# VH-VL binders against o27280, part 78

Target 1, 266 residues: o27280
Amino acid sequence: MDSMNVPEVLEIKRIVEESESVKTFIFSWDFRREVRPGQFVMVWDFRDEKPMSVSLIDPVRSEIGISIRRVGEFTDRVHGLSEGDLLGIRGPYGRGFELMGRDILLVGGGIGMAPLAALADEATARGMRVDALVAARTADELLFLDRLEAAGVNISTCTDDGSCGFKGFAHERLLTLEENHDMAAVCGPEPMMFQVMRILDERDVPAQLSLERYMKCAVGICGQCCLDDTGFRVCAEGPVFWSQELSRVREFGRYRRDPAGRRVPW

## First folded at step 21 (VH-VL)

Design Ch5
Fold by OpenDDE, look of step 22:
Structure Ch5 (fold): chain C 266 residues (1-266), chain A 118 residues (1-118), chain B 112 residues (1-112)
Amino acid sequence: as target 1 above (266 residues)
Amino acid sequence: EVQLLESGGGLVQPGGSLRLSCAASGFTFRDYAMSWVRQAPGKGLEWVSAITGRGGVTYYADSVKGRFTISRDNSKNTLYLQMNSLRAEDTAVYYCARKSNYGSFDYWGQGTMVTVSS
Amino acid sequence: QSVLTQPPSVSGAPGQRVTISCTGSSSNIGWGYSVHWYQQLPGTAPKLLIYYNTNRPSGVPDRFSGSKSGTSASLAITGLQAEDEADYYCQSYDYSLSTSKVFGGGTKLTVL
């Protein structure tokens, strides 16, 4: 058995309030275990287990951060925790983002900014120019703005209600941006990602997109996160996919499967 | 005013090489992906190659892969197409075209004629 | 054979309405990629006529219009004029081909 598949009980070192609904939980991390932006971990609260993206990778402080949005019972419990409390963490799992070129565009929606924030840190550390289009429903839901700014990221904001930045959706804002990038990384609601991907393809910008699916085992054996037609397992072959890979996925941007395996429209 | 001006076309024998240039002006060149599109005499338009604004990524049609190389010098506002191992079927007017933020080709050069013939 | 299918030719009398179809598939127009249209006057370079399905660049008369539905797109020209005689090309993106930027075969419009 791979040691990475055994949950480690870790103490919450600190909690960062990102927004009303999002907290970042920071843990000490042994970086002998490599972790890449775009990878996820399984978070265990000793009752249930959920996949969560790594949003902070800090080798200097030997810390990782996991940003969790309050959306249900599991996350409600986790959000009730305090510094010093314990969580089970196993992983990391999945394929993370790859960086290439000199310029990268990040397009994130809501909690989708979590893995992108980690990617931004790596990209900037490598001397890349990073532009980020940060989208949310309202201004209060925009994530990691201060962190991104501090890292030297050029930020454009987009909100559905126009409370901050461009009024509209991410793909609409993207269409107004004239600058071309060497690559893009995208994470957020799948309908957003679908539209963004299309635009990026048409603009000759290679794109990687992080998918969210129901993942149970995280090790590619249960098949719960299997994508139609391709057989891609989001936990094994993903969650980060190149646009060319996702173009082959029939369900992308159209539907997902619920825990029972039923098709659920976006 | 956006301007694209192709040059370097001419007559070449099969197996020969030719280098096309496209001088761009009137816009921030590095911000835009650029493409080469060709048109054989009396035929339709065919996409040939593309390059990102900063030049980090290139794309090629299957028909030219391994033979053509697209590049750019943003300091000179110039797009290039190195064409090697030229074939008769490569005979065409070659256009440089700017890729818009909508994915269209919003500006085109006048084209330069490449004739591959023995 | 072009990935996007256009009629080889269309014709109309001055003042009439003509339409040029662009038929794609599930890997291009049907996938959700946008369609653009170009006008190529005889002996000239192509000119962008319609971008992103329905939009007209500055300088393009409103008698030109684009539409998209399903796996197909259409260019409509109302009030046909003699100067509209040209070749028209639709263009989109196809994820299934290495030639990701795809053009229709072109349509020759003759004004009678």
Scores: ipSAE 0.893, ipTM 0.940, lowest interface PAE 0.6, mean pLDDT 95
Fold by ESMFold2, look of step 21:
Structure Ch5 (fold): chain C 266 residues (1-266), chain A 118 residues (1-118), chain B 112 residues (1-112)
Amino acid sequence: as target 1 above (266 residues)
Amino acid sequence: EVQLLESGGGLVQPGGSLRLSCAASGFTFRDYAMSWVRQAPGKGLEWVSAITGRGGVTYYADSVKGRFTISRDNSKNTLYLQMNSLRAEDTAVYYCARKSNYGSFDYWGQGTMVTVSS
Amino acid sequence: QSVLTQPPSVSGAPGQRVTISCTGSSSNIGWGYSVHWYQQLPGTAPKLLIYYNTNRPSGVPDRFSGSKSGTSASLAITGLQAEDEADYYCQSYDYSLSTSKVFGGGTKLTVL
């Protein structure tokens, strides 16, 4: 109970430059607080607090890693930090991915590959066959390819501009792949996830998808992370949902909400 | 090239059991989800059960759940349906069908007839 | 009743155009799931006729076409031939049902 609701101030142990716009920040972590792929933490820079997915879970070195894309004021400030600087971390929160069966397909778009990279490490350690479809706008934005290859993951790539792999969207590449899997895990831009989910449903592949919504409390009290039509709280019942749970959600793939609760398009 | 050949149908009494087989050839069997689809005499098509390519996950229609078990042996390229506690309503031609990457049933076997009658 | 509604029968003379409707709901076709069509000649197994709403497998004549709009889909047959006399089924996915792979009730096409 000590750190789950109150941020613990931790030193940035290492910074890995994943791309021009993405850095992984590594912290020492006491694994008495268990962390599972797909769970998130709230990162506090002493001005704002934002949810971030865990991308590295290393109990042997007592480390976690959090991958952050530079997209605005908060992430710009965090990207300006150095090793030795401090951040507040609370969590982990939420429901992570469940592994089942003998093989898994990962479908990740952009920074959405971060929680899937952590899942890939767990799946390969269990002896599962892991295929990954890694998507981005351009080749320079494809994340974690070397790490996935080193873990024994079979990688397919796609880029919107065709600079690497299949030219087109992730769901278009998926339609050209004939292999069926025992399960899939999906994370990325919500419009991509909606398209991918429908294809996987029709293929008889059970899928888990990781959603992001505006969060304030992260422990299920404030209601800011609730999904339309269900009352599901992303921070409590999610962020990872089965596709069958998401089919009950009116807003999935259609719109998102800003901090004032207004509907905005994706 | 793709072929699906069902066998194991026949006449059984209510409460009895049958095991259906579907021999597959002409494609990499383990890469495809497979289904059983049935058709009662003079009636339409009804999906019965599905199994993922590697066999890790199975699905059942409510009408057969708890009584039927789908399985596959990828080393023998064979799909199975174990049918227990058979009822008159289970009387149908049973088709083996392959699920495509687009979600269609792109190849079907010839079917095997199951008749449940006293 | 069938989750996807098709007319029980349709008819047409050789050379004419016939359409077969497939009406679903917000949990299947209206959610955006694909529609596939199957032809079943008398005494035979079903054969894939149209997949993914509009695509024809190799060997299916281009006088067969599919479309989808809203919660419904249609199969159109132009230049009707005697050999087109068969039962036709639509098929989709319904997220709200345990029996998620749903077929229409079937349409018997009679060529006059």
Scores: ipSAE 0.816, ipTM 0.932, lowest interface PAE 0.8, mean pLDDT 90
Fold by OpenDDE, fold request of step 23:
Structure Ch5 (fold): chain C 266 residues (1-266), chain A 118 residues (1-118), chain B 112 residues (1-112)
Amino acid sequence: as target 1 above (266 residues)
Amino acid sequence: EVQLLESGGGLVQPGGSLRLSCAASGFTFRDYAMSWVRQAPGKGLEWVSAITGRGGVTYYADSVKGRFTISRDNSKNTLYLQMNSLRAEDTAVYYCARKSNYGSFDYWGQGTMVTVSS
Amino acid sequence: QSVLTQPPSVSGAPGQRVTISCTGSSSNIGWGYSVHWYQQLPGTAPKLLIYYNTNRPSGVPDRFSGSKSGTSASLAITGLQAEDEADYYCQSYDYSLSTSKVFGGGTKLTVL
């Protein structure tokens, strides 16, 4: 167990260009260490460390994939890496998704599709019907469409500018979908997730949502990722939460805390 | 045209059992969550139970948990409510209702009366 | 008492405007869950009247309108007609209750 908390230096086997701003880094993985969709790993570039969702779990090839969006200094450095370069990986951490029922609706926005793509693979492997609502600002930012399609996922797209699929937000598109599902998994911008969750609640669709917060230790010690009032630690009790759990989280959909602990709007 | 038709209501003694059915037509039954809503005589509406379209998940009001079982047969377009250990307070008209994509109950049956009395 | 509070009765003369309030809390209407309204004519099953706060199903006259603000919702009926005499129920969702689907206590509308 102690070994789980020590970063393993791994070679980047492959890099997949998902979009202009998103790359998936592929690593060899020893599957004696179980990893589940919805869990995250800490990625260490020998200067800084950031939590990243696992977007690919391939036991056949003994590989995992980590999809990273270019958003700041750390991710800029990582995006500058090439195949054969090294990264430190520790984990996996957190609570992953639980599958139930016969069919699942995935609702993802932007990079939020990363953990959902992994979940889609698992669900499909289990023989579940998988529908996915994939949202992004523009068509070029839609992630994993080919991968999902190849897996037999029924895809509905949504873009803010209408460049692909439904013009509007994910929750708006969701309101136009008539079909009911046994469960849903949601990941993306928190305002999106908040809207989507309410709709799913009203539809009697149990939903799991993956939250994003600043993390440091990833092992429930430092408290950096604690959610107000509840004491939930995103790294320990999450990042995947049931809608009923999140309904008790005052800050959900409203604000987050930055690395200094200050409230910042979404 | 969407149609919901309840049946199976009647008079039963306390502690008895009754099974309600709701026959659905005019829509793709499996694509919609269904609910039972009851109304005691002269009283308001009370949600009783719900089931997802594919039948994988069920929900119950606390007042009926452990006693009632909701189920569906999508091949027959039928919703069921098995009611066991019936109590006097279960006396009501029971409606089956379709859950819309907006979360409302957009279609209701005409209801079937259940009377629990000694 | 019902989670959503409605006046037990309202009345109006033909042609008048009447309003039925539905008062919730921060765990239901105030949390952002939608409000739906149902009309129940005497001796009949409920019928969807307003869905998702403000929308009318086909066949519902534009005399009926719904609104939502804060922790409350309201059903307005303009040009009141004799046929509008019925019970009206609001419905929403509450995350804090096991019975997540909640109804108002109902309002009996009498047309004078």
Scores: ipSAE 0.883, ipTM 0.929, lowest interface PAE 0.5, mean pLDDT 95

Design Ch5
Fold by OpenDDE, look of step 21:
Structure Ch5 (fold): chain C 266 residues (1-266), chain A 118 residues (1-118), chain B 112 residues (1-112)
Amino acid sequence: as target 1 above (266 residues)
Amino acid sequence: EVQLLESGGGLVQPGGSLRLSCAASGFTFRDYAMSWVRQAPGKGLEWVSAITGRGGVTYYADSVKGRFTISRDNSKNTLYLQMNSLRAEDTAVYYCARKSNYGSFDYWGQGTMVTVSS
Amino acid sequence: QSVLTQPPSVSGAPGQRVTISCTGSSSNIGWGYSVHWYQQLPGTAPKLLIYYNTNRPSGVPDRFSGSKSGTSASLAITGLQAEDEADYYCQSYDYSLSTSKVFGGGTKLTVL
């Protein structure tokens, strides 16, 4: 079933405070419309619209969750909402994660853990062994730890300031891990993902990475999310890419384009 | 101490088949990706195939794809390379090598010689 | 015709410094992939000499050093000894070759 390009106005059923800056908004969802981890929805607050990853997929409760980090005007408004308030949701869009093998490594940074948390649920439900490297700047910014633990995920944490787990960046922690997995899923700051991808490639671990770009239409028409040299549209061919695909993307881990199309460094 | 011991090499005719084994010890075998690397007489090193620790994913060089099959039995700490449709250019010493967490081959076996000749 | 290009041979006298270059491209070393070096003594299996561009495994003397810049890497051997006579290979990863590890063509080091 194709995603509709019309926002459905949904009531916020529940709000979960994940951290000081991250909230998960829960919505009732008709699962006749399939949604996969790694896919995104366009969230409309009746003024602006932004792409957000799905962080919870619960067919039992007929709910989805969207985790949103407070980072700007739009998210400020959304974070001001309460249970019972309305948001427009259209989608899902994009290519989600694929699962293969028996063991999966999740490497997430900050809000990048959102789609990975959903993937973790699916993987564990399938009986896969899931290891998660959860990274954040500080301990209080580590996301979904309790949820992941409850799902049976083996968690390793790292923080920039060493307030929890390994002191350092995700790729540095990864280098200290000896275990080799059948595949990896990565999502977080693009510089992190770049380093992590390199290591995983060198370890012969096939990796999928979820990119974040400015998206306007979400349907591959406007071109705002096009990646240099490849013509990949993050909203259509992504946001989840295989490492082999991203290796051909010149801008990956190096720069991005702002809404005006100008190069801006990470 | 880590130890890798290859076996199964020998003389085979073109079009024939051979199965190599690599017995591993001294480390948790299932935690490490393993590779086969070969070296033709008087030539350089050539990566042949790799397999993830749990065996869920395999990789092959284009030169052997469709003919060689890498596998492993973690209960026996053994790596295998099934070689079918062997060609003269497959003649080489075949090394099993452990993939380190840095992506290097940190341990190598002594190698086993495979000779494909009429 | 290796993806990574090494000089076929280098030579030096005992005590001298020698360098072995490994020239890659934007799809391997230049992309950011790590470079590793292996020493292969005559009649023996390769041995890891340098990993992750600059690191020495335990037991490798500090007279061996690795460096990486741009699309190239280099192995330096100071205080050259007779026992250093061997073949040396660089190794990296290239995304253009279906998840294949790539080796240099090898360099034969002769100690005069």
Scores: ipSAE 0.891, ipTM 0.939, lowest interface PAE 0.6, mean pLDDT 95
Fold by ESMFold2, fold request of step 23:
Structure Ch5 (fold): chain C 266 residues (1-266), chain A 118 residues (1-118), chain B 112 residues (1-112)
Amino acid sequence: as target 1 above (266 residues)
Amino acid sequence: EVQLLESGGGLVQPGGSLRLSCAASGFTFRDYAMSWVRQAPGKGLEWVSAITGRGGVTYYADSVKGRFTISRDNSKNTLYLQMNSLRAEDTAVYYCARKSNYGSFDYWGQGTMVTVSS
Amino acid sequence: QSVLTQPPSVSGAPGQRVTISCTGSSSNIGWGYSVHWYQQLPGTAPKLLIYYNTNRPSGVPDRFSGSKSGTSASLAITGLQAEDEADYYCQSYDYSLSTSKVFGGGTKLTVL
């Protein structure tokens, strides 16, 4: 995977417009560098470098896909690129999701569905039953629905504004779903993940949750991705954590830190 | 109507084994996590073990780890508890209980008595 | 000696209001986990009385109510009736324990 930890410059092979704000950039990939769902890469546009989740892992076509939401200057620049343009990629990094049991519940908020879409592909390939709760603010921001359906995933939706599916937050929709699962995988806004984690704990469903934190090095040296109280490095011991690992983390769901180290409410 | 019916309790000597069963009806059994909860004579409720709806993951209280095994057969709508190396402190009424989507135990069986006495 | 602390007994006359406390800690109720309540009539199995802090299952009268605040929860019974004489247990989840489903020690309610 990352023997030298140096960005490889890769050509954008294909761009998929997932929504008005989300694009998936597809690259050729040599799978001697194994990639697991839930791992991330650092994407370099020759000016800045940001962590991004891998959303497509296709060894048959020798491709990976990286889904990027337009949220600021870096992602605006990347969204302006075309097929044939170049990006630097280093990685993959971090601990991915581990599959267990016979069925899995995916709970994704917004762009958090990206790593879960990759996980859904692996879970269905293993013959697991896959249910997904896909959440967004509006119907137009629900991601990967056609792809998940084609994979045989049973989909429930919720939107904050009620434009599609259940009107409300993901955890509220989850409380209306009676089916129990052998495990869950959760990715999205951290306040959503905290509420979902507590519900899953009480249901006896073991859960893995994918966190984000500010990153510089991505290899565990600089300390910028550390969690309060535990010293867990999100880029090394995570980004995917089991719920029992996160229960010991007092900041989870309560606050985060900006690049200057200041506490910021979620 | 949801029903849970335990069986398999009885008198056993210390170090012995018993297998409890809980027959479930009136709901889609595989959709619910199940637990065993016990109550020693004159004492309170103590959670013992849980199993996920499809049976892929099990949980145990510290007091029974390594000695008890929870399992389920979803084709027969039946929950089991294999109890080995029984001790006097395992003497209790054993209830099977259904875990709701809110995390409560919303339905309970009538219980089956296990007495461990030499 | 339970993770959740309840008074061993409470009593009240018919028509009165009774409360039963359930005191936990920062790793259970105080973390934000739900509190559920069970009624156990003499010689019978427990029955769900209150779930998810305040909700009543079908068939439970509205004179039973639950609340949760901080690290504690409370069950209130108004208009006390003779048939309310039972043991009452609170239950929650504790992330710090392998025995994660935790019950209170139980409260015997006596109707005078």
Scores: ipSAE 0.827, ipTM 0.937, lowest interface PAE 0.7, mean pLDDT 90

Design Ch6
Fold by ESMFold2, look of step 21:
Structure Ch6 (fold): chain C 266 residues (1-266), chain A 118 residues (1-118), chain B 112 residues (1-112)
Amino acid sequence: as target 1 above (266 residues)
Amino acid sequence: EVQLLESGGGLVQPGGSLRLSCAASGFTFRDYAMSWVRQAPGKGLEWVSAITGRGGVTYYADSVKGRFTISRDNSKNTLYLQMNSLRAEDTAVYYCARKSNYGAFDYWGQGTMVTVSS
Amino acid sequence: QSVLTQPPSVSGAPGQRVTISCTGSSSNIGWGYSVHWYQQLPGTAPKLLIYYNTNRPSGVPDRFSGSKSGTSASLAITGLQAEDEADYYCQSYDYSLSTSKVFGGGTKLTVL
């Protein structure tokens, strides 16, 4: 019951093709190990281990879903798996989203919609009104639209190329939306999150943002997920941070660090 | 078409209380964050308090925290400011202001005067 | 002491150009937060003059313009007219303060 730091080998129960590049892998899960929207798991393919978004949390069916975008060797291997194949999963880890107030705005870019889809389910179950701004480069990369619509979420879309919804960046679309909200949850490319956070601050909307950083231990020991100037570990104090916590972090939205600790531009 | 009308100001002694109201019309009130902004005689503008459109989150300037309470009744299109433990330094014109999607205060009421003196 | 610093007064003759500065810091304007400007005519409520650094609301003449650079912003008024005599305030957001909605101290513009 208390082996969260050792991967449990689980069978892939179902695979959902969310887009050409994104699949959701569904596993049976014992919810005595509680999972909250915004927490993450480490997925082990018996060669390497990567942090992944939890996009489905279903205690009634005793299932979780983990959404994975194909972007490299590890994710290519995992995308090649079939139902019945095995993966190691350890977790959950990190601080999830906290819901407050009567309504929430979700702002998601690409795979960043995965944890927000899980949050949308929780928010609607609480009786909150949920608006979502779903962003991608193209229409084919917009994620979870049918699921969000079925949950009663009010959806706005934007695409860089204009193929669906507003043509432009998420923060540009946000400036055209007049409705104020009691809170917001944001996940996506860090430059997008920086611009969205600035706008939400100015609107008096408290925001929580979910960061991605390089991770190894996921339990706060190795220091690989630390943020400059604060010492925050994304795997322990995050990955979800309040906007006021991130405002003091000079690296947020400006640069990132590679595994060797070198500054690289976004 | 947007109109904001403050009321409830007046003369009070130090330690007293007042409740300000702001009647809103010409827009969907619940979609906008609202603020109170005050201006002491001959002085500049000072933000006092804000509340989100659905009323779930409130903010206060340090100078009023614990003494003032902002609220709204979206069924009546009305913003309120309950002011307790008033001090001479609270003497000001109090404006009701709407927050735009760009973060600016795009509409202001005419203000209501609060005077705190013995 | 205001978080955003404006000159207390500025003056100009009719037809001239004046500028009003608004100097902030790395935790407000310098971080990337927008600047808004308000005009307050004598005896009236403030009115939005410039929003989001450079935009004019409908009805504001183009002789009013805003700019932002580094940790500072500026309001320029060209073709100065007697009716421009007013107080002018800049406003922004400061992440380091619990009272994060900040106004400048105001600038009294006198038309000579």
Scores: ipSAE 0.820, ipTM 0.931, lowest interface PAE 0.8, mean pLDDT 90
Fold by OpenDDE, look of step 22:
Structure Ch6 (fold): chain C 266 residues (1-266), chain A 118 residues (1-118), chain B 112 residues (1-112)
Amino acid sequence: as target 1 above (266 residues)
Amino acid sequence: EVQLLESGGGLVQPGGSLRLSCAASGFTFRDYAMSWVRQAPGKGLEWVSAITGRGGVTYYADSVKGRFTISRDNSKNTLYLQMNSLRAEDTAVYYCARKSNYGAFDYWGQGTMVTVSS
Amino acid sequence: QSVLTQPPSVSGAPGQRVTISCTGSSSNIGWGYSVHWYQQLPGTAPKLLIYYNTNRPSGVPDRFSGSKSGTSASLAITGLQAEDEADYYCQSYDYSLSTSKVFGGGTKLTVL
């Protein structure tokens, strides 16, 4: 237990450019430390620390991948790194996805596809049929398409501007899909997830959703990632939640708390 | 044309068992979640049970949990409802209904009557 | 009582406009779940009348319309006709009832 809370300094083995704003950093990983899709790690650049989802789990190559979108100072620094450079990694933390049934629908928006890509690999390895609805603002922001295709995933795309696939939002595209699945996994902008969850519930499709919140400690102590009114800690009880759990979370799809604890609307 | 045809209803004593069937045609059966909805005489509609398209997940109303089992055979395009430990309050017309992609029951069978009486 | 509340009965004369309310709560309609409406003619199975709050299936006349606001929904029937005499049910989803599809208690519409 102590070992997982100590950052391990790891060398960036490879960097994959997923898009203009997203890079996947690959590290050697000792798989004696179990990691599951949907879990996150704390990435430390020796100045600041941020939670990041694991997007690649490769026991054969003994590697994990962390996909990071360039969105601020921390990620700017990280994106400036090269292969061979060092990062601190501690974890993994949180509750990951569970798989059930024979087929699964993945619904991802933007960087939300990161944990879902890892889940796709596991699901396909288990012989499950995997359908993925991949959403982004523009075609250039669609992530992991080649990787998913190579894994045997059936992909449907949607973009806000219609530059690729269905023109519209993920939930709108979802409404046009007639096929039902044994379960779904969802990750992306929370307004998207909220709408998608509603549709899936109404379709009798059990769904797991991965939430993103400001996480400071990652070990359920600081309370920065607590959800109203349940008291769920995203880092401990999540970040993956069942739809039934999230239905009780008042703030879900409505607002989040910033680092100062203030309510910020989506 | 989408068709749903229920069968298996009848008279049964309290504590008895009955198995309902719903034969589906006119659509790709495995792609749709299916539900049973019942209606007691002179009463409203009550959702009973649901099952996902591939049959991997089932749902039950609290009133029937532990007593009813929903299942499906996609090779036969048939939905089933095994009803055990039947009670008088289970007396109703039982409808099979298809769940559309927008969450509504877009097609209904004509129903089969189940009467639980001594 | 039903999770969704409907008036037990409504009536109107031919050609009139009638409305049927469906009152829910924050755990169903108010949460954002869709509302659907069904028409059940005497001695028949229910038929989908309105889906996803406001949409009409093929074959449903445009004199039928649905709306949703807050924790409630409403079915409006304009140009009331004799054949509209039936029971009407609203339906939604409620997360507090273990993934239950919930129906209103039904409304008996009488055409005078």
Scores: ipSAE 0.850, ipTM 0.922, lowest interface PAE 0.6, mean pLDDT 95

